# VH-VL binders against p57417: the designs that were tried, part 8

Target 1, 135 residues: p57417
Amino acid sequence: MNNLIDTIKKIENILYSLERILKQECHNLLKSKTSNEEILELIKRKKILFKKLIILSQDRLCLEKEYNIFPPYESNNKLNNYWKKIINTCLILRKLNLKNKIIMNKKFYLNQRFLELSSSYKKSVTYNLDGNLEI

## First folded at step 15 (VH-VL)

Design t1
Fold by ESMFold2, look of step 20:
Structure t1 (fold): chain C 135 residues (1-135), chain A 122 residues (1-122), chain B 110 residues (1-110)
Amino acid sequence: as target 1 above (135 residues)
Amino acid sequence: QITLKESGPTLVKPTQTLTLTCSFSGFSLSEYGVGVGWIRQPPGKALEWLAFIFWDDDKYHTTSLKTRLTISKDTSKNQVVLTMTNMDPVDTATYYCAREPYDSEGYYFDYWGQGTTVTVSS
Amino acid sequence: ELVLTQPPSVSAAPGQKVTISCSGSSSNIGNHYVSWYQQLPGTAPKLLIYDNNKRPSGIPDRFSGSKSGTSATLGITGLQTGDEADYYCGTWDSRLRAYVFGGGTELTVL
């Protein structure tokens, strides 16, 4: 269990770093004159953070299967709280990425990565609502 | 252009703590995405990964040695330090440090140090 | 315990092709990228292949890599006597949250 908690915390840290980068990207792209080198550096950093996030996401999926526990981790308060923070941050990242969309040539790649994370959560939540929903 | 070099004692006594330093040039751990790992190889045996440390101070340790290993970095000196407690003759090996680059989809080691052989007396 | 299995040895004559397998699981090769390392006698390992099938600069195209399911393969064509070495596969393992190497394959050039 500690391995899954640690993995979730590392995911949260990466997502927070991505949020800072997307905000910095938005600010730099709104300037009347922006260095191409600054924009290219931010693109590079996003790619690097996505690499770590993809690997951490595989760690999470593997450990979930091993421990037979799944989002939103209802049976573990620590995991549930971290997962809620992760989902909130993913929503923020999606909004920031869409704002940067007009001036970014890589929108499709970023949207697909965050949709993958959100789709996993949405599928879990939708299944629970469909299965548990009583009118 | 990119180089790594391991340094530290070549002979230690059982129960002592081994401290190895990886000094590198041609890159910095302030560079986004870069990591350094430690790998050992007992005489005539396979490679065994020990630990990673990344630019953001994120760390991993091999499960079997997790309680004995500490990895840290000094970015200003371009150094990574591995500490391994409670040394035993089974830990006799050549110890390598290696760079994990930022320009790939998976983890791997593109540049390796020459290695330093550490013998734990019996 | 080793997580990735390789044949302990392989041999072939100069000019021939040799293939070295690396067998793992869904927690490693199945979901992560594989790298291959060459270790000449008495030297540090050298990267041959990364991201399953990519060659770093300076590695000739007679070295190739592939991955299928939970298994990876290193191919060496045009075998040369200088290729006598130990070869290791390596990848991340998500269950262990660790980098893992195979047990190594000793290549003998006859």
Scores: ipSAE 0.787, ipTM 0.907, lowest interface PAE 0.7, mean pLDDT 87
Fold by OpenDDE, look of step 20:
Structure t1 (fold): chain C 135 residues (1-135), chain A 122 residues (1-122), chain B 110 residues (1-110)
Amino acid sequence: as target 1 above (135 residues)
Amino acid sequence: QITLKESGPTLVKPTQTLTLTCSFSGFSLSEYGVGVGWIRQPPGKALEWLAFIFWDDDKYHTTSLKTRLTISKDTSKNQVVLTMTNMDPVDTATYYCAREPYDSEGYYFDYWGQGTTVTVSS
Amino acid sequence: ELVLTQPPSVSAAPGQKVTISCSGSSSNIGNHYVSWYQQLPGTAPKLLIYDNNKRPSGIPDRFSGSKSGTSATLGITGLQTGDEADYYCGTWDSRLRAYVFGGGTELTVL
């Protein structure tokens, strides 16, 4: 049971880290001059955290089966408390991620429009007129 | 140009504590996603994973030795330290430290030290 | 007890193809990426394959990896005398929350 508790705690920590990164991403995206390098670095970090999160999730699922205990862990107060925190954080992350996607799409749309207007050669469009990714 | 090197005593008495240091270059544990692990190999036996430490100080230990093993890092010195208490002759092995890279889907070790042989004997 | 099972030994003549199997379970190979290591006599292990089938820089395309279900396979074509070594599979195990190695396979080039 301790392994499951520890796994859940690790998941929580990773989610907190993701929250920090998403907030930083949002902050950078809102700047008049967004650094592509900075955004790429944040994306890299997100990918790394997701790797850990995927593995931790697999650990969790395996241990849940082994211990025959599952979310929301009503039979274990400690696990239940951690799970509540995880759920709350996930809700926050979902909102932040959506917000960032919207901002990012708008920014890329504007940039592409600018390039299209300034260039003599029209190349294939990556974003549509609504600012959505086409590919 | 990544290198790792293990250092520590090569002879330990039973019940004593083994302290091994992994010194590395070409990368830093401050780098996001990087980890360092310890693996040992008894003479003529298979590889055995012992412990992991990551850039964020996340740690894992093999269950069979969890109570005996401690892994820590000194990022400023590019070092990872493994301590193993209550050594026994069965712990005689070559000990390796190795890097776990960040740019991958799974865990694995891409660079290894040359290993240091530790003999536990009275 | 080893959670990953390898044949203790395999052998073939130069130029031939050999395969080394690694059998696990759903808690390890079934859900995680497999890596392979080559260990020449008296040397440290060397990464051969990672993420089931990817080769690090410097590893010849004679070496290949595959994964299916709860088993992984290392393939070596055009066997050379220099390939004589011990080979280990490795992966994460979610039940143990540990990296695990196979028992190793001794490859002899006849």
Scores: ipSAE 0.859, ipTM 0.946, lowest interface PAE 0.5, mean pLDDT 92

Design t2
Fold by OpenDDE, look of step 21:
Structure t2 (fold): chain C 135 residues (1-135), chain A 122 residues (1-122), chain B 110 residues (1-110)
Amino acid sequence: as target 1 above (135 residues)
Amino acid sequence: QITLKESGPTLVKPTQTLTLTCSFSGFSLSEYGVGVGWIRQPPGKALEWLALIFWDDDKYHTTSLKTRLTISKDTSKNQVVLTMTNMDPVDTATYYCAHEPWDSEGYYFDYWGQGTTVTVSS
Amino acid sequence: ELVLTQPPSVSAAPGQKVTISCSGSSSNIGNHYVSWYQQLPGTAPKLLIYDNNKRPSGIPDRFSGSKSGTSATLGITGLQTGDEADYYCGTWDSRLRAYVFGGGTELTVL
């Protein structure tokens, strides 16, 4: 069970990092003169975090099956509390991501390019077409 | 050019603590996405993964040795340190540190040190 | 007990093709990318294949990787005497939350 708890905590941390990145992205996009290089760097960092998130998610799913416990983890208060935080953060990420998509589209007319995480990641779709985070 | 080099004692007595240092160049652990791992290989045996540390100080350890292993990093020195307590002759092996890249989909090690041979003996 | 299973040894004549299998489970090969390493006698391992089928720079196209289900395969065509080495598969295991190596395969060139 400790492994699952640790995994969920790591997921939470990654989501917080993503939140910071998306806020920075938003800040850069709202500048009068937006640096494409800076945006590309943030995209790179997002890709890296998504890599970790995908692997952590796989770990979580595996451990959930092993321990026969699943979201929202009602039988475990600690996990349940972490999960609530994760859900709240996901809602924030969804909102931020959608906002950034709109800004990118309007400012650069390259929305699709900037929103593309990586074509090399077979399972790296973390956002749907509406900008919703999918974990 | 990425290079890694392991350093530390080559002879350890049973019950003592082993401290190995991985010094590297060509990359930094301040670089987003970078990781460094430790792998060992007993003589004539298979490779065994020990631990992995990332730029964000996220760490993983093999379960069988989790209570004995500690991995840490010093970004300013471009070093990663592995400590292993309560050494036993069974821990005699060549120890490698290796680079884990960020620009991939899975975890793997693309650059390896030459390895350092550690013998545990009275 | 090994999480990833490889044949202990394989052999073939120069110019022939050999395959090395790596068998795992859903918690590792089934859900994660596989890498392959070559270890020449007395040397450190060298990456041959990553992300199931990608070759690093400097690795000839004689080396190939594939993955299906919970198994992975390394293919070596045009076998050369210099290919005589130990080969290891490796991947992440979600149950163990660890990187895992196979038991290794000794390749002998006849």
Scores: ipSAE 0.874, ipTM 0.949, lowest interface PAE 0.5, mean pLDDT 92
Fold by OpenDDE, look of step 20:
Structure t2 (fold): chain C 135 residues (1-135), chain A 122 residues (1-122), chain B 110 residues (1-110)
Amino acid sequence: as target 1 above (135 residues)
Amino acid sequence: QITLKESGPTLVKPTQTLTLTCSFSGFSLSEYGVGVGWIRQPPGKALEWLALIFWDDDKYHTTSLKTRLTISKDTSKNQVVLTMTNMDPVDTATYYCAHEPWDSEGYYFDYWGQGTTVTVSS
Amino acid sequence: ELVLTQPPSVSAAPGQKVTISCSGSSSNIGNHYVSWYQQLPGTAPKLLIYDNNKRPSGIPDRFSGSKSGTSATLGITGLQTGDEADYYCGTWDSRLRAYVFGGGTELTVL
C-alpha cells in the first residue's frame, strides 16, 4: 500500500509542476514579443513531465490491481485525499492547457497573416480565422 | 560528451557501509529530465539495477535492498552518491553508474561508467 | 527470481542471423519500452537498442529490436566474431517500480 501512496504523491507533484509550466507558457504567450526559445524550452519540459506521468500512471494502475483498491480510494482516507487533489489539479490543467492552445493558435495565425501580406509570394496557411489548425 | 566514473572503497568488511560516488561530465543533474542510476553485477552474474535519481530529486530503489540503499545527488559537484548499509559477501560485485536520458519514451541507460569492483570480505 | 527471462546462451556462425528473446509480463514489457545492452568480456554494458527498436548513434543496423505483447526480441544479422558478448534486455516494471534486467544471454560465434 505504501508503494501506491508514494506513486500517487509523485503523480500529484508532477501535476503541480505541469501547472507551473503551463502558467509560464501562458505568461510568455501573452507577451507582445514571445520568445520562441522560451516556448520551446517549456514544451520540452512538458514532454518530460508527461513521460514521467505516463510511467507513474502505469505504476498506479498496476499497484491498484495488486492491492485491489481503485479510485476514488474510499477505503483509504490518505489515498482518497490525494486523489481529490489530483482531480482538482487535473481540472485546472485542462483549463490552462486549453487557454494556452487558443492563445498560441491566435498568435501563430496573426504572425502568418502578417508574413503573407508582407511577402510577394503566397504562403501556406495552417491556421484559420478562429485560431484553429487547418491540417 | 558524457562520461561517468565510479569511485569508492574496493574492499569492505561485512556489516560495514559502502559509499560509492559517481562523478560525471557532459551533463548536469540540473538539466530537466536527466537521471542517474546505479547498477551492479556480481562476478559471473547478471546485471542488477539498484537505484535511480532524477533532476527533481525523485528517487527509486530496488525493493529487495530498499532498506539498505540510499541514493543522493550533489548538483554543484556533478556527483551522485550511493550508500549501502550492512554489506555482506553476497554484495560483492562490480558497481556501475549510468546516465538516463530525457529525450526518450522509456527509461534506459545510454552511458555507463567503467564500473568499480567492490569485494566484501572479512 | 528474474522478472525478465532470456535464454542463457545462443550460438551461430559468422554471417548468420541470431535472435535473442526476452520474456516478461504485463507489468513490465507489456506496458513499457524495452532496451537492449551488449557487454563484451571485461567491459561495461553498452546500449544497443532503446524504446523497443531505436538504435543509438554508432550502433550498426545489423542490430534490431522488436516488441510484441509481453516479449521482446533482439536481432543480430551478419554475425561477426566481435559480437561475441553477453546481451541483456531491460525495462521498467510497474509492480516493482524498478528498472529490471533480464538474466542475460551469452552469444557465442562459432
Scores: ipSAE 0.871, ipTM 0.951, lowest interface PAE 0.5, mean pLDDT 92
Fold by ESMFold2, look of step 16:
Structure t2 (fold): chain C 135 residues (1-135), chain A 122 residues (1-122), chain B 110 residues (1-110)
Amino acid sequence: as target 1 above (135 residues)
Amino acid sequence: QITLKESGPTLVKPTQTLTLTCSFSGFSLSEYGVGVGWIRQPPGKALEWLALIFWDDDKYHTTSLKTRLTISKDTSKNQVVLTMTNMDPVDTATYYCAHEPWDSEGYYFDYWGQGTTVTVSS
Amino acid sequence: ELVLTQPPSVSAAPGQKVTISCSGSSSNIGNHYVSWYQQLPGTAPKLLIYDNNKRPSGIPDRFSGSKSGTSATLGITGLQTGDEADYYCGTWDSRLRAYVFGGGTELTVL
């Protein structure tokens, strides 16, 4: 069980790092002072964090099957608490990503990848009891 | 040009703690996404992954040895340190450190050190 | 237990083709990218293939990789005496939360 809790904590940390990057991106876009190298660095960091997130998501799914416990983890208070934080952060990330897309009016590689991950989460929820999206 | 080199004692006694240092150049652990791993190979046997540390201090350890292993980094010195407690003759092996790149879909080790052979006496 | 299974040895004459298999599970090869490493006698391992089928710069195209289901395959064409080495597959395993190597395959060039 500790492996699943640790995996979810690592997912939460990646999502917080993504939030910070999206906020930095928004700040730079509004001030219009971003160098080409600075923009490419932010794109690189999103790609790296999304890679780790995809791998951690596969870890989570595998451990859920092993321990026979699934989101929103109602039978485990620690897991449930972390999962609620993850859901809230995902909602924040979607808002930030949409805001940045509108400002830039361009394609974002990360936006497509994050929407794919969100779809995977919702598919998992449809196979489990509903309620993890209602905080 | 990425290079890595392992250093530490070549002979330890049973129950002692082994400390190995990976010194590297051509990259920094301040670079986003980069990691350094440790792999060992007992004489005539297969490779065994031990641990991995990333730029953000995220860490993984092989399950069978996790209570014996500690991995840490000193980014300013371009070093990663592995410690393994309670050494036993079965831990006799060549120990490698290796670079884990950021620009890929999966985890893997593209540059390896030459390895250092550690013998655990009886 | 063995996480990734490879044949212990393979052999062929110079100029011929060989394949080396790596069998795993859904927790590793099935959901993660596979890499292959060459270890010449007395030397450190060297990366041959990453992300299932990509070659690093300097690796000739006679080395190839593929993945299907929970199995991966390293192919070597135009076999040379300098290819005599041990070959390892490697990938992430989500159940163990660890990187895992296969048991290795000793390639003998006849």
Scores: ipSAE 0.811, ipTM 0.921, lowest interface PAE 0.6, mean pLDDT 87
Fold by OpenDDE, fold request of step 23:
Order: C-alpha cells, then structure tokens, then sequence
Structure t2 (fold): chain C 135 residues (1-135), chain A 122 residues (1-122), chain B 110 residues (1-110)
C-alpha cells in the first residue's frame, strides 16, 4: 500500500510541475517578443514530464490491481485526498492548455513555426471514469 | 561527450558500509529528464539494477536491497553517491553507474562507467 | 526468480542470423519499452537498442529489436566474431517499480 501511496504522491507532484510549466508557457506566449528558445525548452520539459507521468500511471494501475483498491480510493482517506487534488489539478491543466492553444493560434496562425509546435498541444492530462490516464 | 566513472573502496569488510561515487561529465543533473542509475554484476553472473535517481531528486531502489541502499546526488559536483550498508561476501561484484537519458520513451542506460570491482572479504 | 527470461546461450556461424528472446509479463515488457545491451568479455555493457527498436548512434543496422505482447526479441544479422558477447534485455517493471534485466544470453560465434 505504501508503494501505491508513494506513486500517487509522485503523480500529484508531476501534475503540479506541469501546471507551473503551462503557466510559464502562457506568460511567454503573451509577451510581445516571444522567445522561441524558451518555448521549445518548455515543450521539452512537458514531454519529459509526460513520460514520467505515463510510467507512474502504469505503476499506479499495476499496484491498484495488486492491492485491490481503485479510484477514488474510498476505503483509504490518504489516497482519496491525493486523488481529489489530482482531479482538481487536471481541470486546471485542461484550462491552461486550452488557453495556451488559443494564444498560440492567434499569435502564429498556421505558419511554419505553429506547425512545428502544434503537436505539443495535442496531449492533455485527464482521467476517465475508471481512473485511467488519458494523454 | 558523456562520461561516467565510479570510485570508492575496492575492498570492504563484512558488515561495513560501502560508499561509491559516480563522477560524470557531458551532462548535468539539473537538466530536465536526466537520471543516473547504479547496476552491479557479481562475477560470472547477470546484471542487477540497484537504484536510480533523477534530476528532480526522484529516487528508486531495488526492493531486495531497499533497506540497505541509499542514492543521492550533488548537482554542483556532478556526482551521484550510492551507499550500501551491512556488506556481505555475496555483495562482491563490479558496480557500474550509468546515464539515463531524457530524450526517450522508456527508461534505459545509454552511457556506462567502466565499473569498479568491490570485494567483500574478512 | 528472474522477472525477464532469456535463453542462457545461442550460437551460430559467421554471417548467419540469430535471435535472442526476452520474455516478461504485463507489468514490465507488456507496458514498457525494452532496451538491449551488449557486454563484451571484461567490459562494461553497451546499449544496443532502446525504446523497443531504436538504435543509438554507432550501432550498426545488423542489430534490431522488436516487441510483441509481453516478449521482446533482439535480432543480429551477419554475425561476426566480434559479436561474441553476453546480451541483456532490460525494462521497467511497474509491480516492482524498478528497472529489471534479463538473465543474459551468451552468444557464441562458431
């Protein structure tokens, strides 16, 4: 059970990091002179965090089966509390990602740079009704 | 050019603590996505993963040795340290540190140190 | 005991093709990317394949990797005497939350 708790905690932390990155991305996109290098770095960081998140999600699913406990973890207050935070953060991330897409589109509108960067906005962090990560 | 090098004692007494240091160049643990792992190999036996540490101080240890292993990093020195307590002759092995890259889908080790042989004997 | 299972040894003549299997489960190979390592006698392991089928720079196209279900395979074509080594598969295991290696396969070039 401790492994699952630790995994969920790690997931939460990754989501918080993503939130920070998306906010920074938004800030950079709103600047009159957007730094391409900075945007690319943020995209890189997002990619890396998604990698860890995917792996952690797989760990979570495996451990849930092993311990026979599943979201929203009603039988475990600690896990349930983490899960609530995770869900709330995912909602924030969804909003931020959408906002950044809109800003990106307005700023670059289908130019070559936009095409190169657009793939970075395809991924989102959500959980379905079964608690499965959708990216 | 990424390079790693293991350093530490090559002879340890039973019950003593082993401290190994991985010094590296060509990358920094401040870089997003980067990790460093430790792997050992007893003479004539298979590779055994021991631990992994990431840029964000996220750590993993093999379960069988979790109570005996500690992995830490010093970003300013480009070093990762592995400590293993209560050494036993069965822990005699070549110990490797290795680089975990960021630009990939899975975890793996692309650059390895040459390894340091540690013998546990009275 | 081993989470990943490899044949202990394989052999073939120069110029021939060999395959090395790596069998796991849903908690490792089934859900994670597989890597392969070559270890020449008395040397540190060298990465051959990562992310199931990708070659790092410097690795010849004679080496190939594939993954299907809970198993992975390393392919070596045009065998050379210099290919005589131990080969290990590796991947993440979600149940153990650990990186795991196979037991290794000794390749002998006849």
Amino acid sequence: as target 1 above (135 residues)
Amino acid sequence: QITLKESGPTLVKPTQTLTLTCSFSGFSLSEYGVGVGWIRQPPGKALEWLALIFWDDDKYHTTSLKTRLTISKDTSKNQVVLTMTNMDPVDTATYYCAHEPWDSEGYYFDYWGQGTTVTVSS
Amino acid sequence: ELVLTQPPSVSAAPGQKVTISCSGSSSNIGNHYVSWYQQLPGTAPKLLIYDNNKRPSGIPDRFSGSKSGTSATLGITGLQTGDEADYYCGTWDSRLRAYVFGGGTELTVL
Scores: ipSAE 0.857, ipTM 0.958, lowest interface PAE 0.4, mean pLDDT 92
Fold by ESMFold2, last read:
Structure t2 (fold): chain C 135 residues (1-135), chain A 122 residues (1-122), chain B 110 residues (1-110)
Amino acid sequence: as target 1 above (135 residues)
Amino acid sequence: QITLKESGPTLVKPTQTLTLTCSFSGFSLSEYGVGVGWIRQPPGKALEWLALIFWDDDKYHTTSLKTRLTISKDTSKNQVVLTMTNMDPVDTATYYCAHEPWDSEGYYFDYWGQGTTVTVSS
Amino acid sequence: ELVLTQPPSVSAAPGQKVTISCSGSSSNIGNHYVSWYQQLPGTAPKLLIYDNNKRPSGIPDRFSGSKSGTSATLGITGLQTGDEADYYCGTWDSRLRAYVFGGGTELTVL
């Protein structure tokens, strides 16, 4: 059980890091002079965090099956509390990602760099009714 | 040009603590997504992964040795340190450190140090 | 009982093709990317294949990798005497939350 709790904590930490990245992205997009290099660096970091999240999601699913416990983890208050935080953070991330996509579309319209950047906004993180990570 | 080199004692007595240092160049643990791992190989036997530390201080240890292993980093010195407590003759092996890259879908080790051989005997 | 199972040895003549298998489970090969390492006698391991089938710079295309289900395969065509080495598969295991290597395959040329 401790391995599942630790995995959930790591997932929560990745999601908070993604939230910080998306807020930094929003701030940079709203500046009068936006550095494309700064935005591209933040998109690279999102890619790296998604990699870790995908692997952690596999860890979680494997451990849930082994321990026969599943979201929202009603039989374990600690896991249930972490899961509630994860779901709320995912909702925040979705809103931030949509906001940043809109700002990006307005600011970088009709250039090649826009096409590269816009492909990165197609990904979002969500959990279905069974608690499985979907990107 | 990424290079890694292991350093530390080559002879350790049973029950002592082993401390190994991985010194590297050509990358920094301030680089997002990068990690450094430790792998050992007893004479004539297979590779055994021990531990991994990432740029964000996230850590993993092999389950069988988790209570004996500590991994840490000093980003300013380009070093990663592995400590292993309560050494036993079965821990005699060549110890490697290795780089884990960021630009991939899976975890793996693309650059390895030359290895340092540690013998545990009285 | 290793997590990843490889044949202990394989042999073939120069110029032939050889394959090395790596068998695992859904907690490792089935859901994670596989890498292959070559270890020449007396040297450190060297990466041959990553992300199931990709070659790092400097690895010739006669080395190939594939994955199907819970098994992975390293292929070597145009076998050379310099390919005589131990070969290891490796991947992440979600149950152990650890990287795991296969037991190794000793390739003998001749």
Scores: ipSAE 0.819, ipTM 0.922, lowest interface PAE 0.5, mean pLDDT 89

